# Designs tried in a protein design chat: miniprotein binders against p81326. Part 206

Target 1, 226 residues: p81326
Amino acid sequence: MLHFGGFIMEINHISKILEKEREEYIRNKVEEYLKQGFSKDDAVNKANQSWRTYIGHRIQDVIYNLLKKFLKDSGLKVTTDKALNNRNLPEELDKVKRLIAINYGEYLFLPDADVIVYKVENNDIKIIAIISVKNSFRERRFETTYWKLKLKESPVTSHIKVFLATPDKDNEISYKCPNGKPKKMRIILEYELDGIYFLKEDFEETEKAKHFGKIVEDIIEISKKL
Below, E stands for the ipSAE of ESMFold2; O stands for the ipSAE of OpenDDE; V2 stands for 0.75 times the mean of E and O plus 0.25 times the DockQ between their complexes.

## First folded at step 20 (miniprotein)

Design KL8 (at its last look DockQ between E and O 0.89; V2 from the best seeds 0.00; counts 0 for: SAP 71.094 > 70)
Fold by OpenDDE base, look of step 21:
Formats: sequence, structure tokens, C-alpha cells
Structure KL8 (fold): chain B 226 residues (1-226), chain A 83 residues (1-83)
Amino acid sequence: as target 1 above (226 residues)
Amino acid sequence: SEERREIYELLWEAFFLLWEARFLAERGDYEEAIKKLEEAVKLLEEALKEAKELGNEELIRMVERLLERVEELIEEIERELEE
């Protein structure tokens, strides 16, 4: 039985190398902001925020492309909220957009949906899952949970699974009770969401908290029940 | 520098390939996993070449180590396929 430990070690290693990109990126951005007239402290803060946005998009793109590739053979399709943010959508994507919309009475709004997995059967679209990608939990820690709860309120959307994918580099939600102290965020996210998938090895595995390597199989299984 | 950016782009592509290989291995597609790892080796070799041209000793060491480990992983999977 292949010890997947080898893959994990190499993925972790390359991730560490990519973190060196941060150092260079921050240095360059700080210099840029200093030239724009910002103070050193402001320049550093802005550079860090810029990096968070940049790295978040890179991780999201990786996850999107992986899911798109590995779900294709199962007849599943993948899109993003970004792709849905268009005035002129193909019919299929327009239907997807409508099927994930949340009712607020006079208004319909879309949940945050970094990745949307759906299938097309007999010209009908079924939404299978929404994956939220979080690189860090510094901001909007329970936003994904909010959207999950809102989706549950409608029979149109109540079946949609909501997953969180994260590398959790700062170990914010990797363990439920490290040193005997409950991590509120991990407990609530695991309770409210349909699953948490970690792009790392050092975490507490549970029925809902799994390695990201399992997400494809789980989504395929869910799709068969829908 | 443009050269540094290129190195990190190669590393991001290699990162993706490593995850592809992991997913392939998870479903038992070991031969295809090896192919992805071999592609990653090529990208890492290119990154190493560029790192050497830049004279970044830290990056050179890190990429060399990663290359060695990925090659070892390929060998490990190959041994399992022969059994």
C-alpha cells in the first residue's frame, strides 16, 4: 500500500519554497508603496494584504483546476462565482446561477462560491456542491457557515453540500481541542458544514474533516445520490 | 526580476502536478501518477537552472532537495508496481 506520506512531504516542501515567494513579493510591494508616499508601517500592511489576496487566488485556481480535471470523467462540471458574474451567460451557467441564489424577499443574492460543482441530466441542472477556499481565517471566519445555513432554508438549495478547503497554514482549525482547549472555530465549522478538506497532513481527521485528496471521491459519491 | 518570477511560476506548475499525481495515486493510477511526477521533475530542473543563473544559493538548495525527493518518490512507486 503506497504510503501517501511521500507525496505529502513533497507537497509540503514545495509549499515552503513558494512561501519564499512571499518574502520577495512583500519586499517589492513595500518598495512600491514607499515610492507612492506611504509610511513604512502602512506600506508593510498594504503589502501583506496584497499578498493574502494574491496567494488566495493562486490556491483557489489550483483547487478549481484539480476539481475540474478529476470530476470530468464522472460527467460532473465545475464553475466559479467569478464566471457567473457576467451579464451575458450561456444558458447552462445562467441556470446554475439561478439554482444557487438565496432569497432575501425582494432580492436574490449569490452565496460566496469559489467553486461550484454541478451535473446536467436530461437538460436539468443539479447543483451538487459549493467549495469555499480559505487560505487563512483572519477575516470572515464564519462566512461559509452563514451561506450553508442560508442555503438550508430553501427546498431549492437545501440539498447543496458546502465544503471548506484550506491549507490552514497557521493551524487555526487543524485540531478540535489542542492542549485540552476547544477550538471554537474548528468545532463550529465542522458542525455546520458538510465537510472540511485540508491541503496538509498535520490535522485531526474526523468523519467531516478529511485530507483534500478525498474530496473528489466524496463529491462523486454525493452526485450519485442526487 | 522576470527570471525570479519565472522560477516561481515553474514551482506553481510543479505544485499542481504533484497534487495531480497524488489524486491519481489515490485512485490507483500509479503509472499516470509517475508521468505527472516526471513532468514535475522537468519543471524543477528548469527552475534549478534558472536559480543557478541567478546565483540564489538558498533557492538552489531547496529545489535540488525537492528534485531528489520527487525522484525518490518515482522510484518508490515503480518498485511497488513491480511487486
Scores: ipSAE 0.734, ipTM 0.888, lowest interface PAE 0.6, mean pLDDT 91
Fold by ESMFold2, look of step 21:
Structure KL8 (fold): chain B 226 residues (1-226), chain A 83 residues (1-83)
Amino acid sequence: as target 1 above (226 residues)
Amino acid sequence: SEERREIYELLWEAFFLLWEARFLAERGDYEEAIKKLEEAVKLLEEALKEAKELGNEELIRMVERLLERVEELIEEIERELEE
């Protein structure tokens, strides 16, 4: 039997190298904003926000492409909320959009899904799961939980699994009771969501909190039961 | 700088390849996992070359160490496959 510890170490190692990108990115963005006429303080604040957006998109792209590649042979398809917001949708994606949308009376809105997994069965579309990708929890901590609760309110969306995928590099949700004190954010996220998948090794594993390496197997298993 | 951003593009692609190898190994497809790791080595060698051209000693050190560890991982997987 192959031991996977080596993969964890190497993925952690390259992740540390990638963290070095932040300083250069922010420096370049500060200069860009200064050239646009922003004050130094505003340029710094905007550069930090730009970094958070950039790194979030990078992690989301990795997760999207991994899921797309490894779920394909199981008959599962993957899309994103960005793709669903395009004005010219293929018929299949238009159906996906309609099946995941949440009703607010006469208004219809998409949840913050980031990545959406679905299957086509006898020309019908069934949404399997959405994966919210969070690089940090300084802002909008419980946004994913809100969308899970809204999806549970309708019988047509209540089956959809809602997962969170995160590097959690600052250890904001890695442990339930760090230093003996309950961590509200981790406890609520784990309770409300169907799973949390960590893109790192150092976290408290539970039935719902797992290493990201398990996500493909879990999604395939769920899809077989629908 | 523009050159440092190219280095990070190579590193992000290697990151993806390492995850691919992890998922392949999880399924028991160790031969394909090794091929993905070998692809990652080539990208890391390219990133190392560019880091050396820039004289970025910190990146050079970190990428060299990662290269050595990925090559050791390939050998480790090959040894376990023989059992």
Scores: ipSAE 0.779, ipTM 0.899, lowest interface PAE 0.8, mean pLDDT 88
ESMFold2 (binder alone), alone request of step 20: mean pLDDT 86; pTM 0.838
ESMFold2 (binder alone), look of step 21: mean pLDDT 85; pTM 0.834

Design KL9
Amino acid sequence: SEERREIYELLWEAFFLLWEALFLAERGDYEEAIKKLEEAVKELEEALKEAKELGNEELIRMVERLLERVEELIEEIERELEE
ESMFold2 (binder alone), alone request of step 20: mean pLDDT 82; pTM 0.787

## First folded at step 21 (miniprotein)

Design G106 (at its last look DockQ between E and O 0.77; V2 from the best seeds 0.78)
Fold by ESMFold2, look of step 21:
Structure G106 (fold): chain B 226 residues (1-226), chain A 83 residues (1-83)
Amino acid sequence: as target 1 above (226 residues)
Amino acid sequence: SEEDKKIDELLEKADELLYEAQELAKKGDYEEAIKELEEAVKLLEEALKIAKELGNEDLIKLVEWMLKLLKYLIEEIKKKLEE
């Protein structure tokens, strides 16, 4: 009944659709920073940094809402790291938080996970996958890989699939060997992660590097094996 | 709920229209593709109204994205018609 293949397959346009918001966003932010007393150059730099954060959150919201709707009839639930950082968590989300936390001795930290997929069976919660959403690879290029490696260190979390979702506008990881030379970032991300899902059409598809439209089928298949 | 089921039916039909529109556009039938997409927009506008009546913020955001996507596609196909 809820088969939205067309809408999820057309996510290829997300960067172009959201980029139309940039001009107005930057103009408003520069004005805001100038009112705060920043120089013109500082206001422009801060506005551009603000845009990069804003666009990343917008893409996360789209992915979250699509997955929440698409996975509902398969008995799968979706939450976010923002929801898990709330001071007053419902019991279900508190359990989700505990099940993905990484142990650093006397400290527990959540992996940097933007979207979390889980299921509930007999009050038992099983974490299926964590999706990291990256619009830009300027900073923390291998952050998602780090969290996958940490999750693999414990048998309690080693089953959790770790995916990267990205439009990759600048083609930083779209091709494995551009011009015949290996691209280190693409190769390492593809090797270490359970999957890379592109929110665009122009990329080199492999067994682990796929169009985002395949992520729902993959998650459902994984959930059946747990 | 009955309202959730109605929204799901509207979204499913809109998805079918989107698929059909893209197939029409591949054949060069741009005017008919636009008509299909415009019908999908009407279905999603109805779904958005129901979602707002329910106060379901996640569903509202989903339908708003779907509308934004359809409107983008309509404009892209209109550009092809004018060429």
Scores: ipSAE 0.740, ipTM 0.890, lowest interface PAE 0.9, mean pLDDT 89
Fold by OpenDDE base, look of step 21:
Structure G106 (fold): chain B 226 residues (1-226), chain A 83 residues (1-83)
Amino acid sequence: as target 1 above (226 residues)
Amino acid sequence: SEEDKKIDELLEKADELLYEAQELAKKGDYEEAIKELEEAVKLLEEALKIAKELGNEDLIKLVEWMLKLLKYLIEEIKKKLEE
């Protein structure tokens, strides 16, 4: 696509667009849980929890599909951790899975990898980046940081860039020092990760903290150095 | 495939229209912006049809998102016209 100024730049509206579905979603889920025998209060709570999971997956899907499309012309490929969870993987995806695995001595485990960007050259696979998608930071605030640090511990995975993509609806990490008070989470995430990409306009921009519209260019540039 | 190329062309044109529409909106040319976005919607609807015929689920989801976005932007610009 010629101009990153179109659909990628307008991703800022993702939270508002998807939020329009909330009322209907909650209503339907509440009805479902009531039919299952839950109390009204329990049904509402469960519906809200379900919505949080649902909206997170929707955002992840949008990001995945955008990156898949926009990186295609550069010869880069995109997959997800969900795709890698299959028992019968094509050879290419099986290799991708093995190349992101983290060594825990007796065991190998995969990092949380919502989106994985890789290239294939001369039948060799090189992992370029892992993108973690977070709608909110209420749970597992530093999980992405943990995986970045673990990936750095091995020469096999140390080159893999780890990015965070978020709309940061609650402004938890949009600014470093709002009102003169340091936001610990923003500072740590920016320090430990290779980049933070915001699905919004209202944030403090730095070398590592950018608008999501820059992610495609950044990934392509990284891929050329590998 | 030929169908894939056609979809790509449609998406590229839609992206260009979206960019132009946003620039028009920034200048206060809201009516013209809406017209361009509506044209982009038509292109995406055609792309969606082709994607469905191909059975490409990822592409279907992408185009559906793009359509939602364009429709949202049209609504937002219409609100500004009433203001």
Scores: ipSAE 0.819, ipTM 0.927, lowest interface PAE 0.5, mean pLDDT 93
ESMFold2 (binder alone), look of step 21: mean pLDDT 88; pTM 0.853

Design G107 (at its last look DockQ between E and O 0.76; V2 from the best seeds 0.77)
Fold by ESMFold2, look of step 21:
Structure G107 (fold): chain B 226 residues (1-226), chain A 83 residues (1-83)
Amino acid sequence: as target 1 above (226 residues)
Amino acid sequence: SEEDKKIDELLEKADELLYEAEELAKKGDYEEAIKELEEAVKLLEEALKIAKELGNEDLIKLVEWMLKLLKYLIEEIKKKLEE
């Protein structure tokens, strides 16, 4: 059983660790695109676009794999929205998918959630939490709050906790009132979501805004009440 | 399986060593912290070998991240020791 949480607590270094990969990644990718016949300028632009996609997926993968392992001995299971979009889905995951899906009349969509935590009790599935991993807030700033509000519309999904996990490299939501002025994005996200978990050290901690290292304890405690 | 249980044991020991190394580094005991992190690296290298034999891609990714984190921490503590 993973008792100590050292690997969870040290995730605060994730942005610095992964950024060290950037230079080699870009160099290798530019070389690959040049071999494909792209101009130098196009190869560089494509490599930078590739990097942004790559680092976002890497952060998501780290969070998913850590939570999957750290929650296992508490009887909690973890999956992703990517896994739920597979057309040949095992029965357990098909049930998870149906329990998270939101009805839009003749259409059924999954929330844009990167990580889903659930438990199985008496062969029944209970969705505990959805964790949205956001590397930056340049686009889709309030998408996570939209999904929380949609999940609250039905008694079947209203219990699902919706968390945001972020390094917040640009300090867009790290403080509620920087320079004495309310930061709209931080205030609304904290008000509407069940929690914000920072993958860095420097932020304003509140009851809902915490270090990512606390997420395992919080999820376990929530699961005991559900 | 026996392989899964062995990996779990290796990860648990490595996590304990990381936690202890963090506490040592906070106290300024950098050489001791590095020694514990290096032991944790050895445990994770063994875990990675087993995970690859199992073909468990999620576990391979997890252990590779854990190794990257430990090696990062070792280098950061070495910088402090040289100051």
Scores: ipSAE 0.750, ipTM 0.898, lowest interface PAE 0.8, mean pLDDT 89
Fold by OpenDDE base, look of step 21:
Structure G107 (fold): chain B 226 residues (1-226), chain A 83 residues (1-83)
Amino acid sequence: as target 1 above (226 residues)
Amino acid sequence: SEEDKKIDELLEKADELLYEAEELAKKGDYEEAIKELEEAVKLLEEALKIAKELGNEDLIKLVEWMLKLLKYLIEEIKKKLEE
């Protein structure tokens, strides 16, 4: 598959494509909530909140499926935090789950990991990268940064790259200093994370801030060094 | 499996057509670009059929997304032709 100029590059349209579903989705949800006994205003608010969650999952699914496909030929595997939440895990996924766990003394907890990329060599699993997918930054703006910092604290997890993938529809982190004013969130995220990948064309490109089309190549390169 | 290989081939060809269509559109050859994209849609529809037969949910979702994308691009290019 062509990594550039094909389906990965055209991901720029993801927000517009999925937004076409919004009107019908909202209408159906409003009707559902009205039947449950909510007021019209409450039903609309709940429907909008539901849409935000729904669209986030849809974007995550697209990214997951693309990466799974494009990394397959390189021998790399992809999973999700959702898959790891099962009680009965295959041995391989159980190992993956344990290798991304963060130590809090008496307890181990998993970071938020929308997409997890790993390789299997000689029956050993190496975690390569975690990708956080964010549609908007209205909530939990630095959550991904927190997990990156926590992963760095252990020699077991310090090598794991943490990436952010976003369409950044509201241009919250697309530019560092628009109109001469620093965007604190962009600067901090770019500094703390291993990379930011945009599902759009209109952004300030840097060494760490790239188009999503570069993520496959970057992950493969990282995997060769591990 | 043989079916997996066939799907991969179809997806690769569709990707190539998409790239060609983009280049054509950049040059203003919108009609030719649409033809390439429509051919890519046919390939993806075949891939989707095979994926459904295999029961591969991840692949089904991938191909469905790709189809949505191609259809969207066709619509966008058609708008440019009317402009």
Scores: ipSAE 0.803, ipTM 0.922, lowest interface PAE 0.6, mean pLDDT 93
ESMFold2 (binder alone), look of step 21: mean pLDDT 87; pTM 0.848

Design G108 (at its last look DockQ between E and O 0.79; V2 from the best seeds 0.79)
Fold by OpenDDE base, look of step 21:
Structure G108 (fold): chain B 226 residues (1-226), chain A 83 residues (1-83)
Amino acid sequence: as target 1 above (226 residues)
Amino acid sequence: SEEDKKIDELLEKADELLMEAQELAKKGDYEEAIKELEEAVKLLEEALKIAKELGNEDLIKLVEWMLKLLKYMIEEIKKKLEE
């Protein structure tokens, strides 16, 4: 059984490691946008925006790959919302997609589900958890909370745990009451979600707010109760 | 598969070396820590080779990330040795 003490714990370095790629990425993107006819200022702005999107996807990919690997021995499977957006889904993934869908009357929509953990038992699929990965909280601060609340409204999806994973580079939710002032976002996210997992060391730990290194164990434990 | 098992073994050993290296570094044994990490890198490089042969894209990405991490750690420890 893969020990989780090394590579998972050292995820703390993810922001620094990926940031080293920024300069080259920006340079290349600026050049690309200049060739497309944008002004220098516009090219720089677009490159920076592109970087924010890029770095978010990279973090998500790392988390996905780690969880997929470390949950495999427990018999748990991992997929992504991206994988579910295919027109021709395997039967298993089609079932997964249907089991996370939210009812809006005449329409079904999927929650934002960067990572989806599920198990297959006796040909039945049980969704265990959805992990939302956020690098920053500049936009859509409570989107994950919205989806959690929507999932709770149906007996089909009410059991699904919703977790947030973040490096929280800007310390937006790392502490509940820094300097005696409550951080609304941290308090609400922690209250509404099933857990917050930090990809860093410097944060206020609680029952629901933990280091990312705990997520594998937590998911396995949840899976045993389903 | 046999190849999957081999990769798992390599990753486990690399993880053990990483943990040992961390403890060594905490004690100030930076040179030994670097040696352990370098050994771990070799194991991961072998794992990467096998993963590429299998065409497992997810595994390739995982091992590549792990390699980046180890190389970063080695670099950071080397900086401490120069202080």
Scores: ipSAE 0.828, ipTM 0.930, lowest interface PAE 0.5, mean pLDDT 93
Fold by ESMFold2, look of step 21:
Structure G108 (fold): chain B 226 residues (1-226), chain A 83 residues (1-83)
Amino acid sequence: as target 1 above (226 residues)
Amino acid sequence: SEEDKKIDELLEKADELLMEAQELAKKGDYEEAIKELEEAVKLLEEALKIAKELGNEDLIKLVEWMLKLLKYMIEEIKKKLEE
């Protein structure tokens, strides 16, 4: 069986594990902002905003490091949007960046791609998948679908699989028809994306909506067909 | 490198112990599950030390997550023992 399979299958606990960090994080950030001269109300607001960014990055880091390790022996490489935005970019990553960029006439922009999976064959780079990591859907609910549609517009990028990974703690997209009524966000995301991968157990599983533990096998299978 | 191979061996054994602990907990063998997880924690602490000596930041973050996961699981199983 695959290396480290137990650790990827137990990722279901990620929201509960990381939430335990919140109280200490908020306390430390409030103290930091108070020392900078902010009022108590401003310090608390800034600390809460900082936490939302922090926990999102923490989940992204966990996914990145797991995929990097799990995919290594399959000849697949993993990078992040942060790495692609560095000022001093190695040639390999510069090629990755150019292969996912979206053309807006005079401008080129990167899609919001938190984690990028690619392979290198004879100095040629093939982008396999991008994974958008969302902790919640309060802001820019359909951002990932927009980028999938833009990638479909060019033959250079149309093959790239676009996945969403989420703990979906608040059940915003966990079921297609909760209470018998279609949930627009789940229906549209599942229709437009190549896959939704849940970092929890309680969700409606379909051909495209799966437990995160399936993502490695799916990526490897896709890479064999490219 | 030899250090990288050693870390991989430690992580593989920790993963095996995790999977065994999951099966033990499923059967209600909570004390044995905790023992397996505690052994896995020791292996990961050794792996973390080596990763820090190498200065491999990605590997450090991975092992730190794995440790946090195992410690969470130990705490949850201990709660079941007290019930």
Scores: ipSAE 0.757, ipTM 0.899, lowest interface PAE 0.9, mean pLDDT 89
ESMFold2 (binder alone), look of step 21: mean pLDDT 87; pTM 0.846

Design G109 (at its last look DockQ between E and O 0.82; V2 from the best seeds 0.80)
Fold by ESMFold2, look of step 21:
Structure G109 (fold): chain B 226 residues (1-226), chain A 83 residues (1-83)
Amino acid sequence: as target 1 above (226 residues)
Amino acid sequence: SEEDKKIDELLEKADELLWEAQELAKKGDYEEAIKELEEAVKLLEEALKIAKELGNEDLIKLVEWMLKLLKYLIEEIKKKLEE
């Protein structure tokens, strides 16, 4: 409540607001690809693929900036996987990166972690949560659950909460049993993850499946237990 | 720092107006809700100006999103008035 804003509560309009950008974006991208020598059909296909990537990043940016603002007064810091993949990392972010990395023998990889929430106490860093932002579930349907399971395997990372944030415009995971049949993807994601946060109004709410407006309070409560 | 505090104050005031506008819209007081949202837009336009002067890209993106959201809500409430 106290760190929830009206702006975060009204995020359920994000898909409709951002969709208004689609026509101009597609038009501009098709023109770009035509200038590069692609056929009309190829240019349109590439433009639509580009849009899917672009809109996903736009949603990530909104979530990142909202969380950064609304968690600041609680002593919590926020970063992104893009920032952590920079070659010139500040010492603090280098520590964050190492604290979420998954070990595969000689190799270390970051989980699917679009947004990372952490706190700093006496130069000690504690990772609170990672948030995977998914606009659609056509590909990489269960990637987030894989990373949650990997994080659970180590005492260093087992405390890290793994959340999924999604507008789920096409209702791929909004309901457990639409039309009377279990929706495997919703059931598995809800079972394995620590929370699913919807960026829309219409979905089946449960203990783990909530409106995005609850995420700030939930993160703050978790941080107090760590 | 002083500019950051000013932006924070503007954002908090705009958020309060948004909450009040939501309550007014639930009661059917659409014209008053629009007035509060329009005031919130003015506050965010000032916040955006300061964020641009600071060159703070994260704040610019945040305030631009907030403005898009408020303007969307104003248009939706105006549709309710025509119903």
Scores: ipSAE 0.759, ipTM 0.898, lowest interface PAE 0.9, mean pLDDT 89
Fold by OpenDDE base, look of step 21:
Structure G109 (fold): chain B 226 residues (1-226), chain A 83 residues (1-83)
Amino acid sequence: as target 1 above (226 residues)
Amino acid sequence: SEEDKKIDELLEKADELLWEAQELAKKGDYEEAIKELEEAVKLLEEALKIAKELGNEDLIKLVEWMLKLLKYLIEEIKKKLEE
């Protein structure tokens, strides 16, 4: 499959496509919360919050499935943090889990890793990249940056690339200096992360800020150097 | 498996049609673009059937997304034809 296939390039429409489901979703959730005894206002607020979580997961699932498919022919494998949260893991996934763990002295914790790309060579696992998927930046704006910095602190994990994928619907990080005013979040994220991939066309392109269509090629290139 | 190969072939062909359709749309050939996309939808529907038979949840989800995308694009191009 072409790395720059039509389906990857047309991911720009993901926000609009998923937004079509919102009205029905909200209606159903409001009804559910009303039946639970919440007020109308509380039910609406809870439904909206639920939608934000839901749409985030849907975007993540789409990205996961696309990457899994498009990276397969290159011999690269893809998993998620959710898949790693099992008590009984296959040996391969158990190794993946251990290779992304961050040391806090007495404790090891996993970074937020929505999508994990790795390769298996001679029974050895090499982690290539972690992709954080963010629909909006209203909460935890620099969480991905924190994990990148923590991964850099260990020779075990310092090689792992950390990418951000986002539709950036609210244009929070699409441009560096709109109207001559620096967007702090864009500048910091671009500086600290290995790349930002936009699920849209309207953004300021740089060496690190690219369209999502480039992510497959970039990951494959990185994998060849590891 | 043979079924996996068939799915891959269907997805590749659908991707090619999508690319061609978008190029046609850029040139203003909207009717032909829609025809290409509708053909791609048929290919994906076949792929979805096979994926369901295999019980491959990841492939099912992927193909379902692709179908949603194609249907959306068809609708958007149809709107342009009416303008």
Scores: ipSAE 0.822, ipTM 0.928, lowest interface PAE 0.5, mean pLDDT 93
ESMFold2 (binder alone), look of step 21: mean pLDDT 87; pTM 0.847

